VH-VL binders against Protein PLASTID MOVEMENT IMPAIRED 1 (PMI1). Designs and how they scored, part 25

Target 1, 154 residues: Protein PLASTID MOVEMENT IMPAIRED 1 (PMI1), of Arabidopsis thaliana (Mouse-ear cress) (q9c8e6r131to284)
Amino acid sequence: LVRIGMQKLSCLLSVEVVAAQNLPASMNGLRLGVCVRKKETKDGAVQTMPCRVSQGSADFEETLFIKCHVYYSPANGKGSPAKFEARPFLFYLFAVDAKELEFGRHVVDLSELIQESVEKMNYEGARVRQWDMNWGLSGKAKGGELALKLGFQI
Short names: E, the ipSAE of ESMFold2; O, the ipSAE of OpenDDE; V2, 0.75 times the mean of E and O plus 0.25 times the DockQ between their complexes.

## First folded at step 7 (VH-VL; framework fv_bermekimab)

Design k2 (from g7 with heavy chain I102Y; at its last look DockQ between E and O 0.58; V2 from the best seeds 0.00; counts 0 for: pae E 8.3 > 2)
Fold by OpenDDE, look of step 7:
Structure k2 (fold): chain C 154 residues (1-154), chain A 123 residues (1-123), chain B 107 residues (1-107)
Amino acid sequence: as target 1 above (154 residues)
Amino acid sequence: QVQLVESGGGVVQPGRSLRLSCTASGFTFSSYGMHWVRQAPGKGLEWVAVIWYDGSNKYYAESVKGRFTISRDNSKNILFLQMDSLRLEDTAVYYCARDQGYTLFGEWYMDVWGQGTLVTFSS
Amino acid sequence: DIQMTQSPSSVSASVGDRVTITCRASQGISSWLAWYQQKPGKAPKLLIYAASSLQSGVPSRFSGSGSGSDFTLTISSLQPEDFATYYCQQADSFPYTFGGGTKVEHK
């Protein structure tokens, strides 16, 4: 409906899940995973292999790839840049054996990453290639952080 | 019809300056970014410079940075390349090229080219 | 700067042949790549942009593929008018850079 007249762009979102760190001792021994999904649907959701918390950290060292589409309205020349439809992704840490536990959720809009990359190209002549994310955790994991590296390819 | 016509090329002495012009017609010049690309005799293409549609931004190849200046007069539909401190290695046919314009990600593909103007040096 | 390595530098082919030209970037450039055709004494002509998008007016026998660092231009069935030099160009970052070119010659 809203996408009438819009163009579709294929995009590969890469999510390097580095580690969950500074976790409370009470989490030691838990197997954790990181899930990345589209915000609006569970379809296409990807997740890391389980990683056990040891000494307050879970070192995932795994990269997830998500193929998706981004919709946009074409630009009307250089003076009128393309307009992207929001493409939010949801990121969250979960316990494999205790899925009732919540550690917080984070949203990243891929369209904003693309826009930022374009802007940097326009202003600096170089594109952003990677975004380092460090998100605070909540719940039982309060005080901890989830470290990710985001990138995309078109 | 969309057209670009370069001028200003010729024979020059090393160290001297030369100003190239590119006259655009058949399209809204002020709406498009413009490029200069050069090609040495018998060699490949070398990107030289780009200028935003409104002149708000410019980028140069390292080989010409500090010596060449790209500019434009949108009121006259003319693109310029001021070449100072010319060197023998600057010998080339210089093409002006229109940026495709409707790029999604700040891509600057060149969809329209002039026929070029030759810059050579006296021995 | 991003280096574009184009291969082969030349290729001999006959009309009707399938011709493949490769371009490799020194780093990942997503799909920000163009292909140009240049005939002797003429200005380059844009064939493919965004790695695989065919420029308007370009015959469908031309196609581009690839992403990241490896790209390919393919002429499915070479025509007499296709004998020319072809160049790839990265549009990932300034300064833009071209490949060294590939001359498609008569066998």
Scores: ipSAE 0.562, ipTM 0.852, lowest interface PAE 1.0, mean pLDDT 93
Fold by ESMFold2, look of step 7:
Structure k2 (fold): chain C 154 residues (1-154), chain A 123 residues (1-123), chain B 107 residues (1-107)
Amino acid sequence: as target 1 above (154 residues)
Amino acid sequence: QVQLVESGGGVVQPGRSLRLSCTASGFTFSSYGMHWVRQAPGKGLEWVAVIWYDGSNKYYAESVKGRFTISRDNSKNILFLQMDSLRLEDTAVYYCARDQGYTLFGEWYMDVWGQGTLVTFSS
Amino acid sequence: DIQMTQSPSSVSASVGDRVTITCRASQGISSWLAWYQQKPGKAPKLLIYAASSLQSGVPSRFSGSGSGSDFTLTISSLQPEDFATYYCQQADSFPYTFGGGTKVEHK
């Protein structure tokens, strides 16, 4: 795809996968993983090592890194702010030995994290480094939650 | 081609006021953030203040906050530093500097510097 | 405020020497680090931005490396015009702060 007039921003997305918690007892013993990928393609997808559920929790404690690009239109001399093209990432918990199970999918648009970081720098003179996420799970894992921490570098 | 020229330095008495100017040429001044940086004789560099391209945001070093005011006139391509309640510790060469450009994440690095204007004191 | 500790304070070197200058931040600053060169009576000149990116017009003998809190400026083969004072600067958050400087002197 040709992006005439767009600039390319090379990013490193960091995803600290903390835990899946408050899981139903019926899930104890399952091996779970967390996958992160660009919403449009499985190319470059990363996932955690499998982690067994014990007492309603799978404690991953693993950080994933994803190289990616975000395209944007630069600000101009007339005061127009930079505008970022959407860069959605898909996050989901999966069961290694029962792939038919669905626990919900979550989308984070990296362009929105970048926009928030630009705003904080412009108005507060500091950079946002980390976003704490605590996502409710669905399906067999309903009532549980997935805890993770996001960051990026340019 | 790109040039910054400071003026307004001189010998003053402590407690008095002084206004520094920085005239820009060779680039679109209204598209760039601008800084003041100072250097006491024989000492290192100290960042003083920054102003956004449109004047919307300003930040100051703690040592000058409440005493110095940064401002700009984009129609005349001039950056100002109003220096009130001057102290002996303000003795320095004052540089104006252009931010590296209108960057995505704000003003990071100073890529064009003036030659500086000296502010010093008599007793 | 983020303190920038620069070392050494001074180095004596000859033309052709490899010179290495280090800079340490008091907290993580990712890659938001610049290096400047200043000659006596002159304004500073930007050499390196974003820790490792070479500013336009700067000779390739200059290079920068590091991330997080530890950074290095390297001059691969010192030239006569490189005798100067070098400063690092963090650009992570206001107030911007500089290292104390490293004076590179003729041996």
Scores: ipSAE 0.013, ipTM 0.595, lowest interface PAE 8.3, mean pLDDT 86
ESMFold2 (binder alone), look of step 7: mean pLDDT 91; pTM 0.933

Design k3 (from g7 with heavy chain G33A; at its last look DockQ between E and O 0.33; V2 from the best seeds 0.00; counts 0 for: pae E 11.4 > 2)
Fold by OpenDDE, look of step 7:
Structure k3 (fold): chain C 154 residues (1-154), chain A 123 residues (1-123), chain B 107 residues (1-107)
Amino acid sequence: as target 1 above (154 residues)
Amino acid sequence: QVQLVESGGGVVQPGRSLRLSCTASGFTFSSYAMHWVRQAPGKGLEWVAVIWYDGSNKYYAESVKGRFTISRDNSKNILFLQMDSLRLEDTAVYYCARDQGITLFGEWYMDVWGQGTLVTFSS
Amino acid sequence: DIQMTQSPSSVSASVGDRVTITCRASQGISSWLAWYQQKPGKAPKLLIYAASSLQSGVPSRFSGSGSGSDFTLTISSLQPEDFATYYCQQADSFPYTFGGGTKVEHK
């Protein structure tokens, strides 16, 4: 009902999980993973291989891919940009052997990334290729940060 | 009937200037971005420039940047290409082309083309 | 700038043949690619946009596929009117760039 008249866009979201860094010493030895999922559902969730924290860092160096759809209202020929429906994704670090631990959650709206890329194309003639994300962690990982690189392909 | 008709081509000396025109009919000209594309004799297509529907933005190929100027008069349904400091390598048939008019993702595809106007140089 | 490389530069084929033309971009361009057909002495004609979307009025025997950096134009069953030169064009970023073209000739 809400999507009447809207178009569907197939999109591949790429998430390069670089590392979790500056983690407290108390986390050394823990196996960590990074999970990326749609905000509204766990279906299609992807996660990294476990990575053990050593000297305050977990170096994942892994790229995750998520196929998804983004809905939008077509733009017209008069310079009005397409209107995208929100497509939020959740990103969070988790401990493989201690799932009760929470380190914080981050949300990125894919539609906003697409829109930003389109806007840059329209105003500068070039698209955004990649977004570097550095998110602070919470809980036992307070003081640490998660480094990611986001991209998408249409 | 949607139509584009180029004019202004001819024989020119190197270093001189030439102004091409493209007259649009059969559609709301002011609603569409417009392109210039050229093709050297026996060669492939080369994108030259684009102008927004309202002229608010323009982009050029590096080969013509600083020498060519794309413009439009929406009141007259005319697209222009001012070519200054012309070079031998600018020899080509110059096509004006209409953008398909859908800026879904900043994409610009050319769905209507004129028949082109030839620009050559005197020896 | 993004370079577009088409292959082959020419192809000899007969009516009814399946013809495949490839286009490779020097970098990822998602699906921002168009295919054009040009006959001698004529202006180009848009066939495919957004890598796989068939332009209105274009016969269904034409199809486009691919994403990222590798793209393909396919003519499922070549017709007499299909002998022409075909060009790919990236619409990823300005300046737009075309492939070198592929001439489909009579065998």
Scores: ipSAE 0.422, ipTM 0.818, lowest interface PAE 1.4, mean pLDDT 92
Fold by ESMFold2, look of step 7:
Structure k3 (fold): chain C 154 residues (1-154), chain A 123 residues (1-123), chain B 107 residues (1-107)
Amino acid sequence: as target 1 above (154 residues)
Amino acid sequence: QVQLVESGGGVVQPGRSLRLSCTASGFTFSSYAMHWVRQAPGKGLEWVAVIWYDGSNKYYAESVKGRFTISRDNSKNILFLQMDSLRLEDTAVYYCARDQGITLFGEWYMDVWGQGTLVTFSS
Amino acid sequence: DIQMTQSPSSVSASVGDRVTITCRASQGISSWLAWYQQKPGKAPKLLIYAASSLQSGVPSRFSGSGSGSDFTLTISSLQPEDFATYYCQQADSFPYTFGGGTKVEHK
């Protein structure tokens, strides 16, 4: 279970699902959800409660939490920085009553968020706490966007 | 096992200089950011300065900026605080403390502390 | 700089009491908050990191809670060795700043 020379970091990924916005009028009345899961496996997925589209928007205002592990190579005595193994997550909007509809998929690698937080602290003396995301939607939702706020805790 | 030991404190006159040392043992010193924190007698804790694991970045409290210099010698496992233009308000016990280091996720706490060295003044 | 305001400045308590100490940050710091215990003539000791995570070797009667700007340290049943001064510290950005301290004293 332990990789040679690597340590395991337990993380909590937080996903504040704000809204799906600027949706076409043809989507009014649909019940939408947002799913987040590890990219490489279908288990451990979490999703929002259904949220009905009204006036071109589904206002979720719900936070999801995903427990995960990130492996890293610790810094060595020569001053080399820690290196984090990739930990990609898949995000997508879905229609609860019409799951055949596809609105696009997005990938975020938690290891890159961790690295950005370390970099900002190193050069600016401040941590990055939150990443605001606005992702363009596709398919029936083309022209709309999905708004999220991401974070992690150790 | 893990230990930090400060030295170099003493009684000085205002305007003079003093160098504090902190010797580390029981851990890989060069993997950790290190701090100085001070405490005036009967007062609370005040963060003073930090230095990155490799000496690349340094930050200082405004109260000491331009007067104090933090440095380290990773080959000898020693942290330093060069204190120039000393003032009466610099009277304190000075602690060195270990951060988890920026290279170790930038942990937000000082988990190992020395016992401190006193800097005070006489006329 | 982020200002940390602790309340109260002191607490008179008896062994067995539940003690609650609060800390307020002048701006949001997420969960980047630590709690330290300091006894007279001794160095501070880390109790809680990341607002709510218990440092190894610290008794489970200590707990922390809060996020954003409001944080609480709780001692569920005060023991004789818990009479000390407690400090919060934000770890969001440099300069790191401490609260003014809360002295927990014998009633």
Scores: ipSAE 0.005, ipTM 0.542, lowest interface PAE 11.4, mean pLDDT 84
ESMFold2 (binder alone), look of step 7: mean pLDDT 92; pTM 0.938

Design k4 (at its last look DockQ between E and O 0.07; V2 from the best seeds 0.00; counts 0 for: pae E 12.4 > 2, placed apart)
Fold by OpenDDE, look of step 7:
Structure k4 (fold): chain C 154 residues (1-154), chain A 122 residues (1-122), chain B 107 residues (1-107)
Amino acid sequence: as target 1 above (154 residues)
Amino acid sequence: QVQLVESGGGVVQPGRSLRLSCTASGFTFSSYGMHWVRQAPGKGLEWVAVIWYDGSNKYYAESVKGRFTISRDNSKNILFLQMDSLRLEDTAVYYCAREGITLFGEWYMDVWGQGTLVTFSS
Amino acid sequence: DIQMTQSPSSVSASVGDRVTITCRASQGISSWLAWYQQKPGKAPKLLIYAASSLQSGVPSRFSGSGSGSDFTLTISSLQPEDFATYYCQQADSFPYTFGGGTKVEHK
């Protein structure tokens, strides 16, 4: 109903999961995974293969892909800003064998990434190719950080 | 039908100026970014310049920067390329091309004119 | 500037053949890559945009793949009308740049 008159854009979100780093020694030996999902639903969620923490680090070196749609009001023309509906995604580190543990959740709105890319092209003459994310972890992983690289394609 | 028609090409002397035109029809010209692309005889394609739909922004290839000026008259549906200080290496068929409208300002050229040839007298 | 290296420069093929053309960018350009077809004496024609999106009206035998720096245009089954020169073009940043072209010729 709210999307009447809006257009639908098919998008592929790419998430390069680099590593979880600077993890407490207490986490050594623990198998970790990274999950990426739409905020509104767990359907379509993707996650990395388990990676064991060694010397305070879990090196995933894995890229996840999520197909999704983004809704928007069409621009009036070239250079006109489109109005995107929010498309938030959740990112979180989890322990494979200890699901009760939580290390924090982070949200990235895909529509904001798209908008940023549009703006950069319009004003700087260059597209944004990738977004480097470094998020602090919480809980038993406090002091650690999760490193990701985000991108998208239409 | 969507159409672009270039004109203004011809034989010119080095150092002189030439103004190319591209007349658009069949679409809302003022809504689209426009490009110039050239092709030397027997050679590949070379991007020359782009202008925003409203003329608010322009970019040029380094090879023509400072010498060429892209402009447009949206009231007349015409794209221009003012070429000053022409050089032999500017010999080419010059195409105007429309950028397809996308959310991201994707500058993919989906409509091309037939081109207009610019050559030099020897 | 971003250099686009296209290969091969020419390829001889027969009708029905699978033809693949490669384009490599000097730096990552995500999926901001287009493919064009040009026949002698004609203007280029857009085939693929955003690396893998088929332009309206283009036969499905054309496909594009790749992301980052390496891209491929594939003609699954070459048709008589497909003999032409093909160009890749990055749309990542200005100045836009084209590959050197690949001429698909009759064997």
Scores: ipSAE 0.030, ipTM 0.657, lowest interface PAE 4.2, mean pLDDT 91
Fold by ESMFold2, look of step 7:
Structure k4 (fold): chain C 154 residues (1-154), chain A 122 residues (1-122), chain B 107 residues (1-107)
Amino acid sequence: as target 1 above (154 residues)
Amino acid sequence: QVQLVESGGGVVQPGRSLRLSCTASGFTFSSYGMHWVRQAPGKGLEWVAVIWYDGSNKYYAESVKGRFTISRDNSKNILFLQMDSLRLEDTAVYYCAREGITLFGEWYMDVWGQGTLVTFSS
Amino acid sequence: DIQMTQSPSSVSASVGDRVTITCRASQGISSWLAWYQQKPGKAPKLLIYAASSLQSGVPSRFSGSGSGSDFTLTISSLQPEDFATYYCQQADSFPYTFGGGTKVEHK
């Protein structure tokens, strides 16, 4: 046999929610939150505390953690790298007092972050383990951006 | 802490059967592949079998294929080795071992039990 | 099956000595090689994985090198607790196979 069986890995996705910025003046005074959840279910979903928009910015500066499992097939010496089953997470900005507003939704697959970490090195020869994200917002927040830093732990 | 404890070894007659057990504690057993490895007295190590974390796949060394069956009960955190049609060459200390997980695809046996001895009365 | 040829079969050494053990695979195994330490009556303990990576909690006097078919384990300055038998193991493909072992003993 050339393959080991598929295995289960307990993971912790970390999400540092930095800020929503460059928001239009019409949004000043709104209370905003950021939600992170598995795409398939709201079970284990987490969100930031509300943050009020002032001068076009909501400065969250809050780190969220969400538990999950990732399944994988280990690498082998015949050129087949480790393969991780998809584990998509949904991210979105929301207005606490105006739930009808939509600002866009974003998906990050944790399996792709893990795969990148196993395949790539930074300048110092260390594996990539942090991802800075800056996502354009839509709807009433068009022109604004959401800044996050993602990571994971085993 | 992380621990594996084997049991069920003993003295048997050729052609008989034995069932070995390995009880896991201190980690999430259902997340790990598990192995059996044996060592004849005064000899080196020999890999015997592996089972996937969910029990779906099993692989055996040719020397035991058709005679040994690996299995697991994830609800009780127990790994099993059913050994049928035992032969004198099966005399060994039998270890259960956890397949280690490294982020970068290096999978090795990182935790071992203390072993259980299987021997024969002639 | 991949055969692992380990040498020497035994080494007589003193505390403080540098000890080198070699392992040769019958075919290329890239870096899929581990080293284990085993003391009498005890289970093996993982020392080195992926040919050269030190397992957590293992002293830095242990190191591994090599790729392809030829590998070495080095103990830079032997300590009293290092008298044991050492095994290499390929993890490239099933069946996993071990070297014959190297016993490191008191001179």
Scores: ipSAE 0.000, ipTM 0.491, lowest interface PAE 12.4, mean pLDDT 85
ESMFold2 (binder alone), look of step 7: mean pLDDT 92; pTM 0.940

Design k5 (from g7 with light chain S30T A50Y; at its last look DockQ between E and O 0.42; V2 from the best seeds 0.00; counts 0 for: pae E 9.7 > 2)
Fold by OpenDDE, look of step 7:
Structure k5 (fold): chain C 154 residues (1-154), chain A 123 residues (1-123), chain B 107 residues (1-107)
Amino acid sequence: as target 1 above (154 residues)
Amino acid sequence: QVQLVESGGGVVQPGRSLRLSCTASGFTFSSYGMHWVRQAPGKGLEWVAVIWYDGSNKYYAESVKGRFTISRDNSKNILFLQMDSLRLEDTAVYYCARDQGITLFGEWYMDVWGQGTLVTFSS
Amino acid sequence: DIQMTQSPSSVSASVGDRVTITCRASQGITSWLAWYQQKPGKAPKLLIYYASSLQSGVPSRFSGSGSGSDFTLTISSLQPEDFATYYCQQADSFPYTFGGGTKVEHK
């Protein structure tokens, strides 16, 4: 009902999962994966191939792609950007063989990325094409970081 | 009907200035971004400049930056292009064009064009 | 600046022919691309925007495809009124830039 009058945009979210780094030695040998999903549903969730921690690092070097839709209200006139509905995605590192372990969760709103790109375009004449993310990990991975790069296409 | 009409073109000497005008009608001018696009005789299209619907922002092609100034008077439905320090390579038909008017991702396409006004140089 | 390269620069075709024009951007521009048609002595006309969206009033025989850096304009069955010059334009970033144009002429 809230989407009455809104338009739907097809979007491809790209997530380059670079690595989990500075992991405690106690994690060495664990197989890790990174999961990306819509916040509201597990449907369409994607995850990396398992990567084993070695010397405190898991180098994924894998790009995940998620097709999704973004809803927006169009606006007239240059300088009055469209209003996008929130589209939050959930990111988390998991242990393949120890699912009970939690290393923290991060949320990124795709609509905010789009908005930021639009704003940069409006103010600078250029778009944001990539977002470098470095998230601190928690739990047994405390002290570690998850590095990934986000992008989107429409 | 939606219409754009350019004026102000003519023959000019190098180094001189010229001011082009584009009069809009048939739509809410103040709601749309506007562009100038030029085309040298027998050549392709070259984007020149854009101005926001309220004049709050402007961008220029590198070839005209520092010499041309885009502006608008929304109270009169007129778009302007002040051309200073004119060069022979500025010879072209100059079109004003309206943004499509759908603000999505900061990109705008030109859905309405004027007939153009010719700027040439005396030898 | 982003350079747009169109190919071919000219094409000879007959009525009923399928005509394909390509446009390549010097860098990825996602889908921020438009196609325009221009007839001699006339202003350009917007045909396609967002790479594949047909402008209102444009015949369905025109279609656009592609994303990233490679784009295509297709006229499925060329009509007499379609002989003109076509231009691509990137709307990815300012300054906007046009391709060099493709003249579709009678064979």
Scores: ipSAE 0.337, ipTM 0.786, lowest interface PAE 1.8, mean pLDDT 92
Fold by ESMFold2, look of step 7:
Structure k5 (fold): chain C 154 residues (1-154), chain A 123 residues (1-123), chain B 107 residues (1-107)
Amino acid sequence: as target 1 above (154 residues)
Amino acid sequence: QVQLVESGGGVVQPGRSLRLSCTASGFTFSSYGMHWVRQAPGKGLEWVAVIWYDGSNKYYAESVKGRFTISRDNSKNILFLQMDSLRLEDTAVYYCARDQGITLFGEWYMDVWGQGTLVTFSS
Amino acid sequence: DIQMTQSPSSVSASVGDRVTITCRASQGITSWLAWYQQKPGKAPKLLIYYASSLQSGVPSRFSGSGSGSDFTLTISSLQPEDFATYYCQQADSFPYTFGGGTKVEHK
């Protein structure tokens, strides 16, 4: 149904997938990918090309782009700021040839990134352009990390 | 019809003060950020100051910081620029301009401009 | 502060000519750039926002392109009413800054 009383922002989420690092030696030779999707949608996934683990690292160095909408209510004229509807995305590493392996999941809400950018501009006069993320991995990849750089455009 | 009209420019002596006004009509003034931009005769554009829709935040160009004060009266739809300790380099046409957006959220372009008011100095 | 460098400072052109104006930012501003037109004795007029989006009521002969630090305004077929000075402006961070302007004048 239509979001009555809200304005629509067309957003482009950018996800630079840098690397999965510090992986156990048992993972050498696996082909890994990184998937990003809207948390609510099973079919809207975007993923990297497969990248083989060598010497404990899979160096993706690939940028993913996801188009989406974020809805917001304008400021109400009583001093209340604009309010953004949640827009969560799910991120996970997967093994192309062993989909049963799980390495953990992470959720990033694009609306919170937008809000942080607005707040930084309010208090510092500059945008937040990029969020550097290092996420600990679990399961067979425990001890490793996934390095990402997030950004968005409106 | 969306309109901005500046007033209060004139001839002044260095070191004195002047207050510019910008009267807004045809839109919900209290929903928009507002800017002052100036242009010296024969020169390019120089951004001067911005004020949030509710007056909560203000930013100034370094050249005017501490001397100029931007303010607004949302009940009367008026933007102000109080200019103290005026210098010869402040000679310019001063424009008020509407920021496209309610906040700095992604809409930081000036889409409506006034006609400008001239500030100059007596000999 | 982000410095904006426009080139050229002036262009002599005839009606019907294709005119290209460039603008460079001293650091990356992604696509946070606007183009304004100013005629003598008048206030600036917004032409293009977010590098390439055409403002309502602006003729389609105007277009913008670029991202990062290098941007271009193009007038595909110059009309008599297009003789004016054009400014770019970065909207990435305060203080907002303008390019030095490009005067498009009759040959």
Scores: ipSAE 0.006, ipTM 0.603, lowest interface PAE 9.7, mean pLDDT 86
ESMFold2 (binder alone), look of step 7: mean pLDDT 91; pTM 0.936

